# VH-VL binders against Netrin-A (NetA): the designs that were tried, part 4

Target 1, 267 residues: Netrin-A (NetA), of Drosophila melanogaster (Fruit fly) (q24567r46to312)
Amino acid sequence: EPRACIPDFVNAAYDAPVVASSTCGSSGAQRYCEYQDHERSCHTCDMTDPLRSFPARSLTDLNNSNNVTCWRSEPVTGSGDNVTLTLSLGKKFELTYVILQLCPHAPRPDSMVIYKSTDHGLSWQPFQFFSSQCRRLFGRPARQSTGRHNEHEARCSDVTRPLVSRIAFSTLEGRPSSRDLDSSPVLQDWVTATDIRVVFHRLQRPDPQALLSLEAGGATDLASGKYSVPLANGPAGNNIEANLGGDVATSGSGLHYAISDFSVGGR
Below, E stands for the ipSAE of ESMFold2; O stands for the ipSAE of ESMFold2 at other seeds; V2 stands for 0.75 times the mean of E and O plus 0.25 times the DockQ between their complexes.

## First folded at step 2 (VH-VL)

Design i10 (framework fv_iluzanebart)
Fold by ESMFold2-Fast, scan of step 2:
Structure i10 (fold): chain C 267 residues (1-267), chain A 122 residues (1-122), chain B 107 residues (1-107)
Amino acid sequence: as target 1 above (267 residues)
Amino acid sequence: EVQLVQSGAEVKKPGESLKISCKGSGYSFTSYWIGWVRQMPGKGLEWMGIIYPGDSDTRYSPSFQGQVTISADKSISTAYLQWSSLKASDTAMYFCARQDEYYGSGDAFDIWGQGTLVTVSS
Amino acid sequence: EIVMTQSPATLSVSPGERATLSCRASQSVSSNLAWFQQKPGQAPRLLIYGASTRATGIPARFSGSGSGTEFTLTISSLQPEDFAVYYCQQYYNWPLTFGQGTKVDIK
């Protein structure tokens, strides 16, 4: 027997068009890498080969846990542009959630922003920030309380803890007027969108052990940083110095952004 | 000691087949790319192609695709460069070189074989 | 295909002098550029990778600089063993491409 507790929202992203600014293999065959159990496993992507293509259109199909399909960006190679996914809902929806399911064993995003548009992509405003560097990258506090005076503003979620399987944003969570949305024009405007854009700014550094070559030739530097490696037969405390706090961008590491599902709750 | 050891010099006639080898030792052979570089007498370096022995992913320079075959046998840590029918224009020194996928020492050829001289003449 | 162009083709320098070698890419290769030294009868030797990082065992007199399309290899005080051919190589995109080489010769 249906009750008021049955959600009246649907996945507004289902079968909706998604455009990625970067897709693995679109510039010719490329290498991407997955990281698991302190190991790096690299594979080929090629958009001209259906068996090695990872297009954005797979993001809004039915999510099947027995056969996970992923979109993958081109590998990050230094001073690259930000990577974006733009989802067109086609009409105005009242949104309750935005969820990005992370591709298994793929590198995890460190910093990203979800934007919304209410005018079919003519203008964009921040919806939610995610970062281990909220203040440095976005000028936003990592731990922010929302009161009535600012409940229509984007917040920044701290990703200090490793992301496990997904990045989730609940549009009304922690906003005082959420319990009476119908009486809040401010929150009604806040949750209304015609389009959603995800902008990836930075990747989390993978396990250092998986990034290093400890065979003859020694340690390898990251493009935007270095790793500390003990010297063989050296004195105690004698290491190759490394700074790992910077942005990660390495052509040989196969680091890339990868998402298996993009869903949006709306009505 | 990380080392790439190539097979010895070859003297062949046009139309003959040839397969030269590059054996890796002292490192995880399946974790590094092996590239092949041609150097014609008195000329510069030309990248021919590259193979990742761990999954047999192989990439060719457009100038060499269909002209040579690159392969690897990971059970004996050996990469191969093969011609089905040699031409006089294939006379050159052929180098194999290791390329890590890690940034820094990676992406660049850091360890080179000594080279295999191939002479094709009638 | 990214074309790598080196200049000059030949550089004549006296021992103890500074040598500056240039490498230009037909499009941006970021910092994904390596420099190699080759002596007659020998395999190439990696000198610099990532445009500016010195490879293990390479003397401090060798330094690399540049990013994008313009790159320079500098040898601050040439030693007799430094007379060789030098090649730049981009590893930003496939196919991998080398410059035509700069021969550093005794003046």
Scores: ipSAE 0.000, ipTM 0.400, lowest interface PAE 16.4, mean pLDDT 79

Design i11 (framework fv_iluzanebart)
Fold by ESMFold2-Fast, scan of step 2:
Structure i11 (fold): chain C 267 residues (1-267), chain A 122 residues (1-122), chain B 107 residues (1-107)
Amino acid sequence: as target 1 above (267 residues)
Amino acid sequence: EVQLVQSGAEVKKPGESLKISCKGSGYSFTSYWIGWVRQMPGKGLEWMGIIYPGDSDTRYSPSFQGQVTISADKSISTAYLQWSSLKASDTAMYFCARGSYDEYYYYGMDVWGQGTLVTVSS
Amino acid sequence: EIVMTQSPATLSVSPGERATLSCRASQSVSSNLAWFQQKPGQAPRLLIYGASTRATGIPARFSGSGSGTEFTLTISSLQPEDFAVYYCQQYNNWPLTFGQGTKVDIK
């Protein structure tokens, strides 16, 4: 156990084991897609090919700005199970932050939960919720007032804010006893963890044109679940309509979860 | 090759102290929980407690807290169960077992020691 | 603490027959439930974890099912070596707790 007069925070996740419940290419070669500038680019992942593998263990290695490496989940195929990343810290840490750096051009998570364990993965409790629909999906307000009576409870943060390159959670932010942590057993317990689990529940909708990859830019009505495209060899203005069949974020168009770095501040 | 080897049978008198051992081999000892389970003659299994040798995090069943001490020495890959003062009611078979993980999700005790029979009689 | 209740206490079955053992938790344990087999004079052996996943080396005739509070261990065609005591154990909450056991005896 390191002792210091001034508390130093380190990346407690560095070189720590990370296990993913789903990794692209684990069930044989699979297709994933990236979205940039209204365009969709799809690629092959295959765990047996080092050039096309995206393992979770790279999430806690030294982050090289010149060569960004990503973990990628298997593509979402509709009503699938949640995808999880579990990070073992090996011992109890007092945590100050949890940060997930999003993979460039990958689809963004819409809804996810960070859980913590204080008993090496035997039991888990919510640490932080993230969603564009906090009340509908988790029964929690998107913003809530924190007093001494609820400073040990998980909150829900809105993810639909300005350009997001990372998901960041500061464990003590907005908690009244944070400035006097030594005299708050409740808050000391709140920040203590041996393991962190990230559960991805839902992806954000990508740009409709990039998602559909339509050659002609036909009208898309997401509220009614329909889109239209011009008919080939038809008179101008004749279109076909199709029902999108519900939430486009759950379509099998190579949508997946992808993270480039998983860091945890602790002491 | 993964195995837990426990110390031999003990015969003690009430009031005596005792420390029994469980030595792990063939795996990373500091990365797995070691649990202790009591089985009284003709009775079922009772979970006593568990220790994570990597940081000495120890959890007890409420019925055994204060009755026994669980410890581990990671330098020799050995866990211990200790009594300060034995009672006749401590007569039982004591098992140690490794608490294992399925992709870091704890799933239970997958490797067991052979057991240590403790007999406490006058 | 979560109380695990097994039924029946004793099950008398002939070789080749199906044996069904029940385990009930006093509150939900999700799927965090394991089944163990113990023969006289031996340490327990892990059969099933996660309510339904067979441990390495366990014959296919053993299967587990259930979630929440109700769990079942099924032995589809009982062999002579399967006569033993079977225990369920929850690992969802501290403290970990075992059921009292079901003895599978020869008829």
Scores: ipSAE 0.006, ipTM 0.539, lowest interface PAE 9.8, mean pLDDT 81

Design i2 (framework fv_iluzanebart; at its last look DockQ between E and O 0.54; V2 from the best seeds 0.00; counts 0 for: pae O 4.9 > 2)
Fold by ESMFold2-Fast, scan of step 2:
Structure i2 (fold): chain C 267 residues (1-267), chain A 122 residues (1-122), chain B 107 residues (1-107)
Amino acid sequence: as target 1 above (267 residues)
Amino acid sequence: EVQLVQSGAEVKKPGESLKISCKGSGYSFTSYWIGWVRQMPGKGLEWMGIIYPGDSDTRYSPSFQGQVTISADKSISTAYLQWSSLKASDTAMYFCARLDYGSGSYYPFDYWGQGTLVTVSS
Amino acid sequence: EIVMTQSPATLSVSPGERATLSCRASQSVSSNLAWFQQKPGQAPRLLIYGASTRATGIPARFSGSGSGTEFTLTISSLQPEDFAVYYCQQYNNWPYTFGQGTKVDIK
C-alpha cells in the first residue's frame, strides 16, 4: 500500500491579492467612527496620506498582534449599500477554513455572505451566511441541521452569538461525509475554490447612548434594498434577489465595515 | 503596454485542420482569462470559449463545445484556437480578447487582438 | 442562455443629433452590461461597462443607463467617427452573450 503524498494545509491567503469595492478615503478625506464603552470616537481617513490610509492589501500581509492594521470601507450613507472583499487564491485549493479578524472597536457586521468560485471568478456560489436575521434576509434557518441530503449546502450562522473578535467558518464542520472526504466527490467539490468573496450587507446598530453622545449630522435613512444570493451550483449571476431588510442608519455616525485580517486554510 | 497579436489570414478547404494563435504581451499572461469570439461575414459577435492560461481551465459556449479546441502555452504567452476538420460554415473573422478583473468583479474584455480571417471554401 | 435583443437594427441620424440605442435581456443581468463599438475591418472597442461606467479614453458624449433587463446607450451629439455598429454584451452569466447589433448610419 503506497503512502499517499498529501500537502500540509497553509494560509492560502498569505500575500494573495484582495480587492475591496469600497475603501475609506478613496473619494477624498472622509470621517469614520469607533465605538467603545458607550462612547463614539471619530477619525479621518485619506488614501493620499499613508498615516490615514486603510487599504485592502493589509488584509493578507503578515499577521502581527502587536501592530494591528485594518482595512476600512467608506462610511455608509445610503440604504442598500453592499461592500465586497474579493480574494484570489491564484489556483485551486482544498479549503478547511475562512476567517475574518474584526478591526478593534470598529462597528460589527450584522449580515454578510461568504461566496466561493472554482473558476477564477466567473461564477460564484454561497459558502456560508451570517446574520441576526437568517430567515428574513437569506431565507435560511438560523440553526441549520446538516444531513446527507444537504451536506453541500451553505448554512446560516447566527451573529447574536459572541462575535467580538472574529468571524470564522469551518468548511467541513457538521457534514456527515467529512470523516471520509476522499470518498465524497460532493464534499471535494464543496471545499474546492480558486477565489473567496465576502459581501457585507448590514452593520449592527451601535449602542444608542454612543450614537447620541455626539451630534450625528441630522439625517436618518431606512436601509432597504435588494439582496442578491447566487444559487448553489449555478452559473455566475444566476441569483436569488430579495427585498427583505429594513435598517436605520444615521448620517454622520461614521458606521463602516472594518477587518484586520483575512485568512484561508487550504492545500 | 498590453497587446494581443493574432496570426495571419488563412484559406482552407473543408476537412482540413487549422490552428490559429493569439500572443499576449505587456501583462502577466497566466493571470487573466483569454477568450475567442467568432464573427461570421455580415453578422454579429458570438462567444466561443475562454481559457485561464495559469492552469489551462477551459470553458466553451454550448454551441462550440466539441467543435473547437482552445489551448494555451504559457511559456510563450500564446493562446490557440484549433479545428480538427473545418467546414464552410467556419468562414469568419476570429478575435481573441483578454478578460479584465478589477474592483472585485470581472469586466468585459478590455483588450482585443486585430482578428484572424479564416476562409473555408471548396 | 441569456438572449440579448437590440433595437433598432438600423438607426439613421444626422451629425450633431442625439442617438439612443436600446438593449433588452431575456432575464435580469443586474448592471453587468457592456457596450462595444465596431467599425468595418476593426476589432470591437469597449465603450461602457457596468451599464453606465465609461471606459478609459471614451468621449463624454457616450453615456449608458439601465439595470436588470432594459438598457440604453446614448450619444449626445454624433460625430462623423461615431457611425459604426454598436453591440451590447451581458457578463452576468456564462456564457457571455452579445446582442445582434445596431448599425448607426448617416441620414
Scores: ipSAE 0.191, ipTM 0.617, lowest interface PAE 4.6, mean pLDDT 81
Fold by ESMFold2 at other seeds, look of step 6:
Structure i2 (fold): chain C 267 residues (1-267), chain A 122 residues (1-122), chain B 107 residues (1-107)
Amino acid sequence: as target 1 above (267 residues)
Amino acid sequence: EVQLVQSGAEVKKPGESLKISCKGSGYSFTSYWIGWVRQMPGKGLEWMGIIYPGDSDTRYSPSFQGQVTISADKSISTAYLQWSSLKASDTAMYFCARLDYGSGSYYPFDYWGQGTLVTVSS
Amino acid sequence: EIVMTQSPATLSVSPGERATLSCRASQSVSSNLAWFQQKPGQAPRLLIYGASTRATGIPARFSGSGSGTEFTLTISSLQPEDFAVYYCQQYNNWPYTFGQGTKVDIK
């Protein structure tokens, strides 16, 4: 059926080292909150207590659907650096997917970028952009058409559509030469990586009342930046400054990033 | 806890070969770039090259390409700098240094060896 | 390759005074700029990375600023232990390169 066998892809992230820039409870007990069906529920994280610990190793361990383990960032404030996850694969892999599985009831990311490295982290290039405001934040159209001349470029996708429990990037989808990968040096280089870095810029707004106001108020409400995290200079390709007018923290609600699985298909 | 321990001082004659070492401990040796910096007497610092011991990816500064060999033996967590034929102008202090992955971003070489003085004279 | 130029070559200051060291890159290095201190017979010591972030354990009297092509290291009140040679280094593009150094001497 396939013209040439594609080598077996495995989860290259399984048991791989991952470093998070922020982990809940790393500097002592912290309060974090979740939203479930109109209800806010707050809890305590503390890395010195195994029962309340949400370390980065949870991202690449063996999860099961009944007993998921989570990494959780510190609650997001209006100031500070972006939250990042850096995954070292240990060698060059040809990647087919990158998937982040959200923890149950987790606040959803709105704006984030996946970067890749082919030189063990010496340099980074954009791999995929995600945002509800691709043009505003990243200067790119959402769901960009791809032809043979630009099939090796990072695209931007709107993660609010569809609303699912995972954030997924298929490295070859919609790229014309993918049907003949073995004959495409361009796409072979495109899918090659030694490391993956995810930079989280902005959380989605979970408040149902605020969501209704946004529908009525349009861009004005989003321009307030109620769920914006100030952006410091990040990896070389993405230096987005914090929204001046909307840098009002919502951290009093305990919003944070929470991911249960960081999966990378590679060979 | 992270330590880089270099081999001792060397006194050599022009034309001799030399291999100096840098042993890493307290971290996963194969998961970090490590490299070599030369400091000639009374002069500044200059990068010679770097290696990723996990897959032996090696990068040289242009002026050192072909002049030295950088290698690593991951079984003993040791990086090497090697000359096939020393010159008097190779007299210098040589440091090894490692990159760090602090907070999900690279720091510039944040752990340094103590230095190895190489003297090349007739 | 990116050439890093430091000035002045030597800076003579009295203890307690402010010292200001400059570093210029031949092309933009964004904020990927570090400052190192080196005393005789020792390995370099990282002071500042990311142009302005102090490394762990570095006293607050050391501060860095700048981005792009022009950078400054300031020592707000020189202490006797601060007399040393200071190097800037870009790590934006391989090969990474050092400036030629600024020697800070006691006046």
Scores: ipSAE 0.261, ipTM 0.657, lowest interface PAE 4.9, mean pLDDT 80
Fold by ESMFold2, look of step 6:
Structure i2 (fold): chain C 267 residues (1-267), chain A 122 residues (1-122), chain B 107 residues (1-107)
Amino acid sequence: as target 1 above (267 residues)
Amino acid sequence: EVQLVQSGAEVKKPGESLKISCKGSGYSFTSYWIGWVRQMPGKGLEWMGIIYPGDSDTRYSPSFQGQVTISADKSISTAYLQWSSLKASDTAMYFCARLDYGSGSYYPFDYWGQGTLVTVSS
Amino acid sequence: EIVMTQSPATLSVSPGERATLSCRASQSVSSNLAWFQQKPGQAPRLLIYGASTRATGIPARFSGSGSGTEFTLTISSLQPEDFAVYYCQQYNNWPYTFGQGTKVDIK
């Protein structure tokens, strides 16, 4: 029997509104630092100056290799709230992927969760977990195999190997009913969303040994994988070193998140 | 500046129909939930329902399901609350309010209309 | 539906003194709890959201605390304009629900 045609997926995030919980320069000029080829450079972000602003709209605008636009968070602290990005798609889409492209030299997130909503932000459910410590932080094994009974559940991906400058979630990969999506109400519901929320819990610090051991995934991948380390606050003073849910007071600046593209494949 | 402006006070008899309005301005009307809260004389606040004007997704509190109709006309940025047959117990102040999203969590309702007093008496 | 219970129903306090209002949820609402102030003939005014975050323009004398099922609003030094009815509201699950209110009255 003939099946209904399925339209091609498009980037549903293009020009969609995004709200960030933290943006560099929102409360006046702020200092941020980055590392490129072992050279430290520090800059100022200021939302009142268009030349030094890194707003959330940069996440869903049209990017190209000659004009990369970035959203940057304020430097994170051990005692601060998690940083979030909330994307409103405007209607229900069946999603194929969610991709976050890191800005050049941005530190890679270590622990984060993608949530989805089907009711325009009234309620949220986990969509994908990422962590170097999936079992400890989220109670899930890394790369859990999927059977028919749990193909509608969020999985956790291991981020131990930061060889590329993007974070990607394929909504249907490894799910048994995906080959017959038209006949699976469970997976159709699983891929449906009106909104996507990303919650960043921890940033990855560059380990000196890991930095020296990086094999080239290409010059562009290596350059995008670099991380900044505050001079006055070592591992104890950044989000990666902070105890989640613990009482930690930290002085000084931590690392910051920097994302150039927030893409969502959907129809 | 975000504003919600409601229609004026109404005096009605039991059994009559009524439609009151809430006009939003200063924001993208289709991108936020907007809803209605009832306050009976001398009583507390209770949610009636909410609508997302972008796709007309509408949610009612159980005690109001089937008792009122919530709708929106996005071409004029206006939400509506409607009764097909008023009862004396519908005498109350009715507020519209907009949901917003903010840092750490969304705001439950930080923009409110001025209220519409509905009086139903024989 | 999640039932929100406020106590006390009425609180008599002298100006300059501390007021403490309680709100209890019938099941966990995490930190998705807001506090509103309402005066006669006016719309409610948002004071606190996320259980503890002050809304824009709210004086520092207002503070909120709690998570899960138990929440508290504290007014550290009552001013003449603070005599009003206060409502808590959960926004964890639709339908959102208010407590029945606590009237803060002049002693």
Scores: ipSAE 0.307, ipTM 0.665, lowest interface PAE 4.7, mean pLDDT 79
ESMFold2, look of step 3: ipSAE 0.298; ipTM 0.683
ESMFold2 (binder alone), look of step 3: mean pLDDT 91; pTM 0.925
ESMFold2 at other seeds, look of step 3: ipSAE 0.076; ipTM 0.615
ESMFold2 (binder alone), look of step 6: mean pLDDT 91; pTM 0.926

Design i3 (framework fv_iluzanebart)
Fold by ESMFold2-Fast, scan of step 2:
Structure i3 (fold): chain C 267 residues (1-267), chain A 122 residues (1-122), chain B 107 residues (1-107)
Amino acid sequence: as target 1 above (267 residues)
Amino acid sequence: EVQLVQSGAEVKKPGESLKISCKGSGYSFTSYWIGWVRQMPGKGLEWMGIIYPGDSDTRYSPSFQGQVTISADKSISTAYLQWSSLKASDTAMYFCARQGDYDFWSGYMDVWGQGTLVTVSS
Amino acid sequence: EIVMTQSPATLSVSPGERATLSCRASQSVSSNLAWFQQKPGQAPRLLIYGASTRATGIPARFSGSGSGTEFTLTISSLQPEDFAVYYCQQYNNWPLTFGQGTKVDIK
C-alpha cells in the first residue's frame, strides 16, 4: 500500500555491525598513550582481558555520557598504514549526517576520509574529506564551495582547529538543492548509502609540551622545527623525527586512533 | 631533580615475609616503568621485573616469576617488591630503576635508587 | 634469552691511560645497548645508551661504539674516579639482560 508519509530520521547506526581493520591489543598486549594537561599517560590494551579491551562493537551501542567507552586502534608505528572502520547499515538509507565522537584525551586524527557504498560494500565513493593538508593529500581546496552543477561532489574540511571533540559531516549542508531534495535525483543519489567507511590516514602531532616534560629521550631542534622521539624496539640512537608544525612519525609515541561513538542519521 | 629513594636495610629470618619500597620524585611517576634489579654479594646485576605504575602492568623475568611480587601505589608515587617467604639465597642488594615509557623491553634504566640491603640468616 | 659476555673480567690501567672494554651479545641487539658504572657501595650509574649516546652529565672521555653483537666502551684518559665495575645491558629483547661486568683496577 502507498505510504502516507516519509519515515522519520533515526540513528541508522544504532546496533549496526562495525568492523575495525585495527584494534589495540588484538596482536597481544600493546601500549597506547593519552595526552592531558601537558602530561603524557600510557596504558596497556589487551583484547584477551575484558578490563583492557577497546572493541569496535561499543561504537554503535547506546551513548552514555556518564560512562564513556572507546574503540582504540593499535598504536601507529609510523608505517603510514591506514586504519578503517566499516559500518553496515543493512539496507539503503537516505543519510543526513555522519558523526564520530572522539575519545576523551586521545590523539586526534589529522587526515581522514568518509566513504559511502550503495551496493553493500562492493564499491566505494568519497563522501567527505578532512585534513590539515586538503590540497597536498587529496587534491581538494580547504574551503570548497558547491554549486548546482557539482552538488554530488565530496568536499574537504579543515581540521587544524584545536580542542575539537568530534568530527561531524552534514550530507546536505551547502548544497543548493537541499531545500528541495525530493525534486533532485542527483542529491537523492548522493545521500543514499548501504554502508559507511571511515579511513584514518594521519594523526595530529602530540602535545609538544607533554613530550618535552619527560626529559627522557626526546630532542627538539627549533631551527628545523623538529622533535625526535626514540624508536620503540629499535636502536636507542634511532629516533623518529616529528615536525613541530606537521607530520609525526609515531613509533614509540603510543599515538593511536580512538573513537567513543559512531552515529549516522538516516531514514 | 629526578630521584628514586628506597627503604632502609632489612635483616630477616628464613620463612618471614618482607616488603621494600622505592619512592619516585621530580617526575611524572605514572609515565615511566620501574624495574627491580638484584645484586648478590660479590656478583653482578640481575634484572627481576618491571611495573608501569599508571595501570599496574607488571612483567617478571622468568627466573623470578613466582618468587616475588612487584606492585605500586601511584597516589604516593611508590613501587614495592615483596616476598611471601624469604630464603637465605635472597640475601642481596636490591635496586629500583626508572625505565622508558613505551615498551617494557625497549627502555634503558636512566635513574637508580640507592639500593636496599636484605640479609636473610638464621 | 640473550646472553651478554664482557671481557676482560679485570683490566689494570694507570691514570691517564686509555681503557677499552668489550661486550658481546649472543644474538643481535641492534644498537639497544647501555653501559653502566658501579663504584663500591653505590648504585649503578648510566653512562651510555643506544650503544654510543652519552647520558646527561657524563664526561666526554667516555665513548661507546658498536652495533649488532660487538660493542666497546672506551675511556680515553682514565681518571682516579673511573676505577669501578662496568656493566653492559641489552634492552632489545625481553627479558633484559646484563653482562657479568668488567672491573677496572689501578696498576
Scores: ipSAE 0.000, ipTM 0.410, lowest interface PAE 15.2, mean pLDDT 79

Design i4 (from i1 with heavy chain E100D Y101S Y102S D103G S104W S105Y G106E, light chain N32Y; framework fv_iluzanebart)
Fold by ESMFold2-Fast, scan of step 2:
Structure i4 (fold): chain C 267 residues (1-267), chain A 121 residues (1-121), chain B 107 residues (1-107)
Amino acid sequence: as target 1 above (267 residues)
Amino acid sequence: EVQLVQSGAEVKKPGESLKISCKGSGYSFTSYWIGWVRQMPGKGLEWMGIIYPGDSDTRYSPSFQGQVTISADKSISTAYLQWSSLKASDTAMYFCARHDSSGWYEYFDYWGQGTLVTVSS
Amino acid sequence: EIVMTQSPATLSVSPGERATLSCRASQSVSSYLAWFQQKPGQAPRLLIYGASTRATGIPARFSGSGSGTEFTLTISSLQPEDFAVYYCQQYNNWPLTFGQGTKVDIK
C-alpha cells in the first residue's frame, strides 16, 4: 500500500472570513483612545472612510511589520455586551494553535474565551479560557495541564503578567496523550474544528491617572471597583460611573478591543 | 462579623517541624485570598505568599519559595503555614490577612492577631 | 519586584501638629497603594487604600494622596493615639511589597 500523504500545518486562517460583532465607526464616526503609562491618545474611526476604517478583514490578510493593520471594536460605553470574532475555516482542520496578535498601544483584554465548532457554527464548545479571574469569572481553576480523564476539557490560563504582544493557545499543550495523538480518539476530536469564535468579556483596567485626565474633577473608588466622571451638561449629581474591574468604559474613555492578526495553525 | 483567628504562640528548636493556623469566620472562606506576612523582631512587614482556598491556587514571594508551605482546608475554613525544618532565623511574628473580595484589587482588609514563633536551642 | 521606600525613617511631631509621610515606588503602581498603622504588640490596621480612600472607621484627619511612584499620607492634627509605625504597601504587582515603615514619635 502507498504511504499516507499528510499535509504540513499551515495558517488555516489566511484569507478566511472573519465576522466581528462590533467594529469601530460602523454606526457613524466614533472616537477611540489608546493608553500607555500615564498618557492618553485619541483618534477618529469611521467605516465609510477607508483612511479611518479598521475592519475585521484585516485580521486574516498578510501582516506587514512596516504597516500594521488593526481591527478595532466600537468603544465600550457600558457593561453587558461581549465582543465576538468568528472565523470560518470552511472545512474540518486539525488545529495546532490559535494566536491573536495585539494591536500596538491598544487597551489589553483581561478576560476572554476561545470557542470551537465542528459543525460549521451550529454549536460551540469552550476551547480555552483566559482571565485574571479564572475561578471567579469562569468557575475554572488556573491550570497548566489536564489529567487523562479530562483531555477534552478547556483549561483556563491566568493572565498574571503583562502580555508580550500576543495571546497564544497551543491545542495539545498540557494534555498527557499529546505525543500519541494518532492513538487518542479523544484528542483527535479535541483538535478538530471548522470554526473558531473569540469572545472578549473584559478589558484590563487602564492606569487610573490616565482615566482621570479625561475629566477634571473625576473620582476613583478602588474599594468598590468604580470611578465617577462628571457629565459636562448634566444637572448637579449627574455622574457617569463604571466598575474598574469589569465595567470600566464610559462615554469619552475610548476603551475598545483591538487586534492586528488572527492566525490558526491547522492541516 | 468577619474574623481571622490564629493559633497560639510556639516555642521550637532548630530542625523541628511546625504548622500554624488561621481560621476564618463570618464570610465565604472559599471566595477570598488569604496571605501570610512575616515580621521579624524590630523589623518591618514582608509578604510570604497567598492562597485562594476555593482551588488551592498558591503564590509565593521569591524569598519564601521552597522555604515554607501554604495550604488550606476549606471544610473547616482554616489556612496553614508550615515548615519542615525550622531555623533560628524563622523567629518572628506571623500574621494572616484576608484580601479584598474583588480578587482584582488586593488590599488586606482584615488581619489575624498574629502567631509568635520562637526558634531557639 | 517593586521596591517601596518610605521617608523619613522617624518623624517627631507634637500633638495637634500636621504630620506628612512619604512613600516612593521603584516603578509605577498607579493608585494601587495602601497605608497601614501598627501599634506595638498589635496587628497592622488598614487606614487608606487606592492611595486616597479612607477605610471604614478611619478618622477624617487621615488623608492619602499621590499616584504612580510618589505617595503621601497626611495626619492633619495629630492625636496621642496616632503615635505608631506607618507602612505603605503596593498591590499593583506580584509579589506584594511593603515599605520599611515610618515611626511617628512624640516630640
Scores: ipSAE 0.000, ipTM 0.380, lowest interface PAE 17.4, mean pLDDT 79

